VHH binders against Type II restriction enzyme MwoI (mwoIR). Designs and how they scored, part 12

Target 1, 363 residues: Type II restriction enzyme MwoI (mwoIR), of Methanothermobacter wolfeii (Methanobacterium wolfei) (o59646)
Amino acid sequence: MKNPKFTENQKEIEKEEFEFLQKLNFIIKESLELFNTNLKNSMKFINYITLPIIMASIESKSFNPFSEIIEKHIAFILNSKMNSLGYKFLPLGYSSDLTYENDNSIIHIDIKTANLENPSDFKDTVPLGINQSSYPGVLDCKIRGKNIKADCKKIKVYPNIPTTYNNKLTITNALLFIYPDYKEIIDEIREDYIAIRELISINLKDILTPIEGSLEEFLNYKPSNEKKRLEPILDNIVRGYFIHDKLRHEFSENVEKDLEEFEKKIIGIAKKLKEREIKPVAILSISIPNGELAPHYDDEIVSGKSWGSSFRYHYKKSGNSVFKGLDNKASRAVFLHINKEYLPVLKKYFDPITVYELTEKRL
Key: E = the ipSAE of ESMFold2; O = the ipSAE of ESMFold2 at other seeds; V2 = 0.75 times the mean of E and O plus 0.25 times the DockQ between their complexes.

## First folded at step 4 (VHH)

Design s12 (from q4 with Y101F L102V L103K; framework vhh_7aqx_2; at its last look DockQ between E and O 0.01; V2 from the best seeds 0.00; counts 0 for: pae E 24.8 > 2, unsure alone 61.1 < 65, placed apart)
Fold by ESMFold2 at other seeds, look of step 5:
Structure s12 (fold): chain B 363 residues (1-363), chain A 122 residues (1-122)
Amino acid sequence: as target 1 above (363 residues)
Amino acid sequence: QVQLQESGGGLVQAGGSLRLSCTTSGFTFSDYYFSWFRQAPGEEREFVGAISWSGGRTDYADSVKGRFTISRDNAKNTFYLQMNSLKTEDTAVYYCAADEFVKEYSGSYDYWGQGTQVTVSS
């Protein structure tokens, strides 16, 4: 019935969230040169990982081949830098892998990657899983565009992360890395890879002799709801041939020529991946409101149209993404890095673009 | 080996124009992002502008927007800084720089030229 005021406890929560956001922003911004150097060093080995990337892309055509590499390098930086600030690594298994504690708080940092060509993953919003927030989301009681309504005022989408752990405040942040789309490069070779798997499949009798039954019966066996043996066997042969130099010359000359042609294509793709801009297009740092701040962020943390196990934080479209209980109205979402080449594209999605400034002595 | 060489500096009156060139060798434009920096005596090095590895995207410092234009010539492995409506505040040594990735903070670029002096008098 009233517009509730921030309590003194809620103001203190936001002060702690803001202070941690500033620490996180400083760590990441200070470490961008190291991150870029580490990423460049990983790319020296692109020839060794390109085939695994191609193979993984078959399962998901929107796959970002570098997301895990990025996450590992950021995790390394955070694990090193957070300790120097008195935070100890604290993996909890069911939450973000980047969980830390000190005397007063438990910190959850979620690293998200987004494809620049899929703006629903980053534009004015960030998706939140139930393991990535402590703030309950609004539940939409509509069913698939039907006007079937129920009173859901008393029911929210409840996350797994509590607002405190044994009197330690929960602080939750997201680091959102926006990357160029690699789809065109990966799509170029996907059909060739599928053709190579087929070629190996029809020639399996050259290298695989079942002890019992026919080869067809062996390959079609599906133990314990697993896929047929064919698919994992083909992938294993691909790895053996192209990564480990095994099974070379066990196929006919025509098959071997096709396999060698594909190997040349893998090398070409590796070159294209190395030449593509793999540094983030942008890095966005987001402080996610603690659940004790309810109801002040209820209009920004919502679910979809059906009962959902997830929600989104709308940090731009529904209002300012600020610490609403602090006088300075500091932003909860700021850019830490912008690739200058992509400014025109970024301005299509973000206007204005607010950046975090680090005071440095220029060299 | 990767090398960068600036040319085209000199003395010019305020309101005048000057065109700087940066000739590159030992790499392809598609592999690098190219930038111009400047440094006045006793001051820190300042970003002026940049052009993407494809040549299709540019960025400029606010102090030079609308007056300076960066371009490239693929056939000559050269990129340019066209400076118009020059002011005395533009007096500096101008450097071209190249980097495999965009690094705008701290001026930590992989490759730098020797610099060319631009002096704007009135």
Scores: ipSAE 0.000, ipTM 0.104, lowest interface PAE 22.7, mean pLDDT 77
Fold by ESMFold2, look of step 5:
Structure s12 (fold): chain B 363 residues (1-363), chain A 122 residues (1-122)
Amino acid sequence: as target 1 above (363 residues)
Amino acid sequence: QVQLQESGGGLVQAGGSLRLSCTTSGFTFSDYYFSWFRQAPGEEREFVGAISWSGGRTDYADSVKGRFTISRDNAKNTFYLQMNSLKTEDTAVYYCAADEFVKEYSGSYDYWGQGTQVTVSS
């Protein structure tokens, strides 16, 4: 079983990818204290976002309440630091979260968050969208539940990101933030929230009088096939009452008592969220192979379960996640941070765990 | 009208050096992958080397590796083949070629020059 040899061009691509990975790792590692400070400062305002978090969580089983906050803080850090390294922001349509350029390269960085309770999103793999890689993936041609199986090795999942832009090398990276599941905190209040919505629904006659027709008919109308008029109205009343301090005293005294008790529960959840550990379980930095490196990563970059519309990069499929064409065999997937409290759990999914350390040399 | 024109060929004694140029017009130079090929009398056309769209990546045939260097000058719409330590076996007509997309197979390029003769005497 022989592997094809890397061309000199492919080795130079991997050298450029490795050099950028070193720069990115240094930037993020140096900035971890600023990231943590910015996140903690956001917690000064947790009381204002707790109800929106609860409302957004009602349909999600893997909700991470900090995902958008994490993305905003990291984007701020990267934009500032990338400029100091001579990279300028490049706003492209339908591209990775963050795109930059210098004289020789166009950089795509995708920020991902993963729930620790769903290891298929982080263990030895990273999901990739069509706009987050330049490397074609092996197409999954299995026909589930059928007697037919096709071999499509000559047909690939082709991404939207080219291997070069106007003679500039495409470099793609992912920053993966693993967070604990917040299910127990959110579940504590989710049933109470549902009960409050029902209480409001039963008592809408106190504040809502249709001009024509019955209240029941009005509320059960579906302006679309997906949602009855009742549900948007209930959500609006919840926002009006608890966020905007409106509609107070429009319900009976017993109903208002229950609403005030729920308000106290919201405050209690906000306190729990503020006191919960806000640091990620782990941060991984991943260099995604450029498509010019085909076929060397064909076994690692494969179609997702959507049969040609997404990818996965299995950065540990055949052993170590390395730059296969470099003499040093450096890792393409690097831990920038681990939370020591979670080390036993992390060792269940990763072996070995090697954390990047800042060096004295300057980039 | 896309045009490629080689220059710099000639007669050189073994161990000497030559620099070939390929001047281009009629297309966006920065969008193209460039290659050099050569053909000795009675032989098939042989890949010599190539330079990527970015200019930072090069490929060479084993027979010329370490002796020949390809470069490009985007400001002059020109790419070059620096040939050092020439051998009599390097005697051939040298062609430049261009393709908008990277080709994985030899000899199938969108555009070719007319060729320039290089003769290496013993």
Scores: ipSAE 0.000, ipTM 0.089, lowest interface PAE 24.8, mean pLDDT 78
Fold by ESMFold2-Fast, scan of step 4:
Structure s12 (fold): chain B 363 residues (1-363), chain A 122 residues (1-122)
Amino acid sequence: as target 1 above (363 residues)
Amino acid sequence: QVQLQESGGGLVQAGGSLRLSCTTSGFTFSDYYFSWFRQAPGEEREFVGAISWSGGRTDYADSVKGRFTISRDNAKNTFYLQMNSLKTEDTAVYYCAADEFVKEYSGSYDYWGQGTQVTVSS
């Protein structure tokens, strides 16, 4: 019950974090339509090879292939807005995620996407990279699914990000975009997807295998190794398609007919997807405390693993979701946008739902 | 057509108790987050306490924590503020407020009551 009192310096740290949250709120609210437009435009640029790969990934239920495309476009929009506020992109080499600086602060924005069907990705914790936050974690007592002695949680693990660098305060915000389940979209295109899969596995397998084995690697891809990147496999498949297309005219009439059918089915799927507008269900902002604030927050609010770089920030754990040193006790985890159509679903996971109002003052 | 109406205010001696009620109409009561605010003479309106749509979460201003209890009765479309160990500093007009969301920083709520006077004498 005896928590140490916030020093004046720690109150100023939380004030800077809160002021950045207000700037982020303004950016998101003024840019909301751009996120909707960019998602629709992203789907228009899905190429003929990546669409079957995306569909196969969704079918496996092991990862969300749309998240990469969505995440890139969100990053593009945010980069433009951060630059307009006087923040400069800062490639510190710590992470490929968005890092910026101004005269007073180094800002880390960690973009996350989640689906309503996977509430464990948004209802109480958020994944955290060791290069995104200065907050120390505690060691997870679970190694390869087995519980180790409980006292191992007393071991602190420190991220590579300092609390301050060259007199600039480190501020970390996780920005989580929650999207609807894809089932209805999959249902609309299932017939064409099945036809494509059959063409690849039966009729076009021999034609596509010369692309460095990447198609076979993709077809056998299982996300049991979550850290293995799909991007190199996808790039090799795309490259193989362009190379193969140059030689297409030399193939037999039957092969040409199979390739024409493959292309028509992919175009059909792309057309159906391009006619759909994907809007976020909600946008949740999580202001992760600077490491100097650790004495005032639960020592288990960040959990980490010694055998991997996986951290989790526990924003719904009692007492760690508010700016404790500020008179207003504002929430560190707060919705910047909610689509009221999905409010009943969100109410199953959030009690209460806290939103920020748009400020009238430009920050 | 939406209405919030407070009742239960009055004059009470320091150390006494009062129970405020807020009766609502014109919306689905079970979907709303409810709050109590107060305004003392010459002061700005301040937050007192709140209860979530499920009743599973409650929040209180530091000045009233341990003395005041907020509750809700979905069958009666009414929510309450039980005020115990009243102090002279608790003298204010008390307002009930309703919203689907907790709206931080702005103090804006969709619906407000007319207010009920609470006077705590020494």
Scores: ipSAE 0.362, ipTM 0.733, lowest interface PAE 3.1, mean pLDDT 73
ESMFold2 (binder alone), look of step 5: mean pLDDT 78; pTM 0.796

Design s18 (from q4 with E104Y Y105G; framework vhh_7aqx_2)
Fold by ESMFold2-Fast, scan of step 4:
Structure s18 (fold): chain B 363 residues (1-363), chain A 122 residues (1-122)
Amino acid sequence: as target 1 above (363 residues)
Amino acid sequence: QVQLQESGGGLVQAGGSLRLSCTTSGFTFSDYYFSWFRQAPGEEREFVGAISWSGGRTDYADSVKGRFTISRDNAKNTFYLQMNSLKTEDTAVYYCAADEYLLYGSGSYDYWGQGTQVTVSS
């Protein structure tokens, strides 16, 4: 025995965490067609709304517009499914951190997205905020390359989220959606983007106003005549929602001609992208241990970050990333979905690739 | 046409050893994960052990750890279960299974063998 023995209460905690993993597996598999078909169709639609955001991503070279949009879409689907299981959404707004409760538990779901071409974002760790789980995190002793203490390696920090509150167990799950590389999509619009950039002699970031409206309003858009129904949305983006009045006056001396050409180019890009299909490569579920279980895990399962109030959770640390108190010793990190077309790429980073299946029905 | 064929089962005394083999055909052996499952009379099918596509990772049920060893031979398109220190509780029909990824439990695998009986007598 390397670690202390599990108490009966700690075994019950792991049992509840494992049972929630089974519920997550059920809703993801039951809604897989929504992710494959509806997300694909939503992405075709989203391209008409998010083209300025994609272009700003190209300009800034540091912003991924797809992760925000996909996370909001995933959150909408998950909220519907969690409600069907009797969980009530706690209103913390549209964020990667979804919180739900029922009579027995408080559920935290942290949605992550990663690009298949950036393995550092998915191959061994996920970032977690200090107050996104009840598990104690760590922070580096370095801030901007300087040690805050001479002999310090890391600082252990404890979250404000309790392990149990009002007889409700805290359960945390990170859902990592891995997607194909967006570079080909960006390359298809590059020429049109350059033309738009030439029309606008303004910092492109300044024209991007976040869509503050309900996600429901956008997801319920069902174009029956694509040209007529998309033009009002694009017009609202260009003239009302995404162009600040102040910035409009900074366009060239032929303002109306520039806006007309801008709109034409945006519509052209939308038409080029409407047939593109974006599906998840894989969906990885990571069951973060409840903080009561921390004495049974080595410090190496968490590591610090030099920025913000986040740490890295190492979900591939075998022997430290299983349900240790359960007889089955199931992994806390399992795939709920894999697109088999991408297995050769995934096998470079995962050994084994463990997929969690639904309980078999008896005859 | 994909086939998995078990061999090596039989009757053995408690404390003895058996080696089960699963010979495969009809797919690229080196691309697959392999598992052994067993089912005792009147009980549900249970996981015994698994080996990854690279052979770099193996997993075992707690009841067989230290006694059973899973291995693979890519040149022979065959994988094995070496069973040592057998107990009467190990009596079961043993099934080999293959998938492009690892499954835990008795979930749906791509391919299954027909099973081989192992009987451990006192």
Scores: ipSAE 0.121, ipTM 0.559, lowest interface PAE 5.1, mean pLDDT 71

Design s21 (from q4 with D31E; framework vhh_7aqx_2)
Fold by ESMFold2-Fast, scan of step 4:
Structure s21 (fold): chain B 363 residues (1-363), chain A 122 residues (1-122)
Amino acid sequence: as target 1 above (363 residues)
Amino acid sequence: QVQLQESGGGLVQAGGSLRLSCTTSGFTFSEYYFSWFRQAPGEEREFVGAISWSGGRTDYADSVKGRFTISRDNAKNTFYLQMNSLKTEDTAVYYCAADEYLLEYSGSYDYWGQGTQVTVSS
């Protein structure tokens, strides 16, 4: 059943989406300082959960150490502002998805973060979960080696966001925050990090290794879509700390001194991270033509990953949109904020670079 | 010191053509986005056309699309608006504008010219 209020009139549907964009723009511009100052204040001085995540992030250059923290903080700020504009939070989808409702629409907001060192995550596509797509997709299976038995088939994936829902228009928006490369921050804490690795690997091995391999697996952890691997390591480290704390007075002076140094180095890292101000390079709003808009766009604007649960939305493909984004031909993406210090880097990937203004009409 | 200076305005008959030029100084021309705006008496300033820093992308208001062409010459630090098939409704003061990135059609640009009058008679 199509939504009778909007039917298949692309222009009227995109007008409703544009009105949401104006409200989103207002929230983002009014909240810019909150995304900076409050983020650093959200850091907790040393806890057993934060430490392993920081260390794993430092060890792996492919892992953005700020993505989890930033996305949670952005979600909190957005939720506080959306309610004041008449949007009611809906617990539809996963806990990581933000879904809101007003009289006319169901609004899906997907918060994305990207690092300047990985332009494939922001320059022309944005990752889109299967639960966030109205497009049927195909995942290709390939045989990787002669000693791996796999049935290589094309798998049809059905969309999870229907073209009609609850007699309301579906609006889907990816809110993308681009951040500077974290290498400079890693370099600032590198000395303390090296000291911690040495203390663990050499001096604290016996105390923090009640289970063989746990510390080595932690120190060599590379996040690769496997959060399960980190959980047992975290548990073993927590248990090691807990045992040490209870039996502290039973240890030799050398062990006690090493543990004190370990604690000081961890506190040092936490303080440096807390005091670091992280500002976005740019903030993009990417309007994804889901719901009733999906039939107006070719499925080629969405591509799948081999054996992945996600797609990539090619937001620079113009399609048939009457909503005008970056260049009136690009797919419905606009900059809500640009940090002018990073214009030379952004010009490598975007031409033109258009900052959305509240009075702009893109219809 | 940044300066933009328009030239090429004047009086023309309906159906005729004019070429406006905007000569710039005081910044690195090749790094800037350029736009033309116009303002008729008693009306708000409106967007006419834009060209990106690379020259690879252009944009036009619906009312002028197909009739006007924007271009740039980095060697001369000048950009142009070629106006063909002029209508009496095109009568306005035309302004050139420049920015480090394209600001949307509100007229919020870093630098502006003084304006040049275009009058199209029937």
Scores: ipSAE 0.029, ipTM 0.518, lowest interface PAE 7.4, mean pLDDT 69

Design s24 (from q4 with S30D D31E L102V; framework vhh_7aqx_2)
Fold by ESMFold2-Fast, scan of step 4:
Structure s24 (fold): chain B 363 residues (1-363), chain A 122 residues (1-122)
Amino acid sequence: as target 1 above (363 residues)
Amino acid sequence: QVQLQESGGGLVQAGGSLRLSCTTSGFTFDEYYFSWFRQAPGEEREFVGAISWSGGRTDYADSVKGRFTISRDNAKNTFYLQMNSLKTEDTAVYYCAADEYVLEYSGSYDYWGQGTQVTVSS
């Protein structure tokens, strides 16, 4: 059975992983105000790019329209903070969301977002590609062929990311940002967007056209004299559509009324989203063990169900939520931020709730 | 006001046992995480053990694992630390600590007791 003693090298690996967790904790806590401001500011970026995303999400009902925008803004903030700590971004990293290096380590950070309403996205496990860490995974499989059906034994799959490269230790961390349920916001604007789609499709399809990826057309779009009164933020939403000038003189009273309703609905949506402040519920850090630590962690800590399934890291399985070689029981899965307003909901899914406080002595 | 008060400390021979208690008041007891810390003279405060708000999870420092047991009695608003097979190295002032939503190993809990002395003689 798997109960070996930690080697000196393995203890050193865990100390370096823990040291990075402490640095990450520091930059996340110092950046909390930036994340809040960025989320509020993302609601101001209702424009040619974000409006279609919001409309698509309303029709699908199953994805968050803000997740991609949030993830890009998180990445921007993290890049700035990592650079200030002496880490250099590696733009050719293919296997993780963000890859950095310094003099002694290669850092892989995987940004995850989850809705509080979907606990399967954050409880006990996190999605992970086999090549997003140096830890080996286990794949369950079934073999099918002529006259044969066999369940293969669980097979070990090795990642392309080495545990050490050019004398630099590989460190992997997942950052999971949990956000509140956006259903209420989506529901508030759903009817307005449906009304806009109906106005365009039925009454205005020949006179309103989305601007098609042309920066020149976007920048040179001039709203009608009536619409020139809009403020820049609201104007950007209207600029996502333009009126065919040749048809303007033929507008009936009904068309003018429909255009007024279209503009009113767009302004209404912009006001609802612009005034919203969306804050993360919690930020969970998961320090994924380096592959050289595999003798001390569960063999199935990273697993996939079949050839077409996604691998998952099981951070609570078999005690793998702690640094096993460290004397002080430091946690690998630990909250860097909790919004106390959501504590009752978080307590349904996490027991204990571990928050890590950085001290000056640990940096 | 929130109050935590330790009791049960004292002098004991090596190999003996002691049971520490922490009585609490001023908050909803069954919603809180609870921990024990200790501090020997001239040393920094160190984590000893913890119990979750539900009682379903416990954690211990490696130096006390298998010898100490943390438990809680929600009906009595009291937490316990059962210390068995005591060693001279266990001599310290023991503190109980509570936090509403966090299990903290570095000692940044919101509420602390006054401490109780445990002395283990050879």
Scores: ipSAE 0.000, ipTM 0.276, lowest interface PAE 13.3, mean pLDDT 71

Design s32 (from q4 with R57K D59Y; framework vhh_7aqx_2)
Fold by ESMFold2-Fast, scan of step 4:
Structure s32 (fold): chain B 363 residues (1-363), chain A 122 residues (1-122)
Amino acid sequence: as target 1 above (363 residues)
Amino acid sequence: QVQLQESGGGLVQAGGSLRLSCTTSGFTFSDYYFSWFRQAPGEEREFVGAISWSGGKTYYADSVKGRFTISRDNAKNTFYLQMNSLKTEDTAVYYCAADEYLLEYSGSYDYWGQGTQVTVSS
């Protein structure tokens, strides 16, 4: 005989997962054009917003800016649409990319990107940080701030991701975008990116100001249909930086040379990104009730793992339906999108491949 | 001109066996998932079984596990449902279906056969 209370809880979890998945699938399908055909226009957002942000964060030691740019772009798309579908944004926490609530649940969305050449990052597993949820809890180790193994056995570890919070069910959703091998693109922009950071931090820090304009100004920007794709994006990049007009008249030849090099590097990156079409191979949604994640924060489980690094969560089997009863499954995984050009490669790693079809449309 | 055609249905006594075939054309057979569904009078269409692209994975509804076996023959562009120990509740129209992946919502499959009647009498 199964516990009746457990059965009721399973149905509640499935109902919330289903409602979230329907709305997420609606957003993804509505925005699919943005990922597949309008990515060239999305590069304007990356160049206008993300590049100024990276340059403003010159203390950052990012070694893979491309993944960060894609994840921020995806987060922007989701954030612009979730509120209209009944999910209220919660600025709750520092570990998940986005957190939303409705009347019954709190959803932590962790946006992940994976390279198709690295199946360990997407095949039956997803990397999750040890701080994926921003709920009350404590974890403290002897060795802090270093990504190395530490013995945490003697400290108290409290789950920081409860099964419920403020009478709402908590669910973590890993939204995984699998992309073709983009190492070539990273390599092409790496040198220019590093040069820009050095120019800003050393020679131009007192002259260039990060964008002061609103995101609304960019969102309302429409280039003329008669102009070529590249010209408007270059204008947007230049507009992302404010040069003090007073200092312009007093620039030394060295400062003018550095400004010219800065502009040349920015234009170079924009051209490289604009010429590339970057579209996902597949989009996978992995829903995990937080009660399943809590045991991973026990002191014995954390002991021996790299502090502050991701741990691999096995989502059991790709193709588990969020509509099925919890037959001792702790997570659900389903594809929201597959680029058919890459289906033969995906079949090498996934069997079955379960694709979620939109059953209802709601605005 | 993609098409799926069932054969092998008919009348059989309880405890007997039938083998259904689904012959396909118009696409690369080895690239597709193949599924069997059935629909009894007055009921919704239900999943029976599926076989993956590689043939290495098979899936069955709980009601048919241990009695039905799905298989594929890539050389003949045909897949099969071997039905053993048939029961009266197995009486239904059986449909073969094909897709490049296994769908969550059965109504969304790309290609369907026209159906073949299986009647189990006691």
Scores: ipSAE 0.125, ipTM 0.582, lowest interface PAE 5.4, mean pLDDT 63

Design s34 (framework vhh_7aqx_2)
Fold by ESMFold2-Fast, scan of step 4:
Structure s34 (fold): chain B 363 residues (1-363), chain A 120 residues (1-120)
Amino acid sequence: as target 1 above (363 residues)
Amino acid sequence: QVQLQESGGGLVQAGGSLRLSCTTSGFTFSDYYFSWFRQAPGEEREFVGAISWSGGRTDYADSVKGRFTISRDNAKNTFYLQMNSLKTEDTAVYYCAADEYLLEYSYDYWGQGTQVTVSS
C-alpha cells in the first residue's frame, strides 16, 4: 500500500473534521437508542408504505422496504440533533440533502447503510457521489459483461462542491451504518410472504370490479368489522392494479375466502414485525478529503471503472498509515459505535481504530 | 466482577526504564481495546497510549512517542506499557483502562493506578 500525497490545506481540513467528529460522537452516543428502527407499529408501517411496495419486495430478492425507512429515520434523527451543536441546515442546490453550516465550516453528510453479510460495502471502501464531495478527478469508463465489452476514454469530472464556499471551509463525511442481514427478519415472515404472493397470483378483476356494483358496494355486503379491516388492503390493491399493469393477477372464484386469508396473512406479518427492532451493528464516520482526491486516482484511493455519478473511496488507504490522518493527529475513519454481539464478525474484516479526542493536546 | 490491576510502578532515575502491567479479569480480554492514562500532580488525567483489539493498531501521545511501547498478551489477559528514556515530567500515577466501545468519553473500566516517580 502506497502513502498518499495531499495538498497544503490538509491540516486545516483535518482540524475541522476532528472537531466535527467529536460533536458527532457525542450526539450518536447520547442518542443511540433513537437510531433503532422500531417495528411495533407494523400495521401502520404496512399501511404507510402501501401494498404495492410490499408486493414489489416479495417479487424481488434485492428490493428491501426496510432500508429506505432506516435511512430516512437516521436522517431525521441526525437533523434534529445538529442544531444543538451549532449547525444550521443549509439547502445547497449542488449537494446532498444533509448539508449544514456553522461559523467556521460547511459540512456535507452522506448517510450510507450496509448489510453485514456484504463486506465489500464497508470493509475498506465507501461509495461516493460526485455531488457529495469536491472531487475534481476523472472517471475511467471501462465496462465488461457477459454480452458486452466496452473500454471508454477517461472522462473529466467536475465537482459540485468547492473546497471553500462563502469563505468557509467545506468538509465531507460519510456516516456508515452497518445493519444485520435482513434475511433473518424475512425468514421469520417468509411463510406469510409466500402465502400472500400465492393469493395475489389470482385475478384481481374478480375482486375489484364486482358484477353487482362498485368496490364500495361490494364492501357494503361485509360486516362492519370486516369492512374496516379489508378496506385499506383493497384500496392499496386497487391503486397497485391501476398504477402498475404488471401487478395484475387473477383471483380465484372464491374471492371472499381469498380476501380473508389475505387479510390474515397481512396481520400475521404485522404481528411478527411489531416484536422487532432493527439495531445497528456498527457506525463508522469516514472523513472524505475535499479537494484532495484527484491527485490520488492512480494511488488507488479513488476508483471508478464505470461511467456514472459515483466513485469508490478507499478510506483505509488514507493518511500515513491505514487508519491515520494526514498529519498523524486524527484518523480519517473511526468507529462511533460497535454492538458487542457482532465483534467476532467485525474482527474478520477490519481492526478498530482509536480517536485522538482522548488527548486535546493533539489538536 | 470486572477488574483491572496495575503493577510495575516505582522510583526510577531519569534515563531509566520501567515496564507496567495491567492484569484483567471478568470479561473476554480479546474483545476489548486497552489504554494507558496518567495524572501528574495538580494536572488533569491525560492519554498515554492505546492498543486495538487485534493489536494491529497502536496509538501514542506525542510526548511519549518513540519512548513508550504498548503491547498485549491475549493468552495472559494482560497488557503492558514499556517506558524507556524516562524523564522527570513522566512522573505521574498511571492508570490502565479498558473499553469495548470505541470513541467513548469515559472508559468502561479503570484500574486503581500505580505511582511512577522519575528523579533527576
Scores: ipSAE 0.000, ipTM 0.281, lowest interface PAE 14.1, mean pLDDT 63

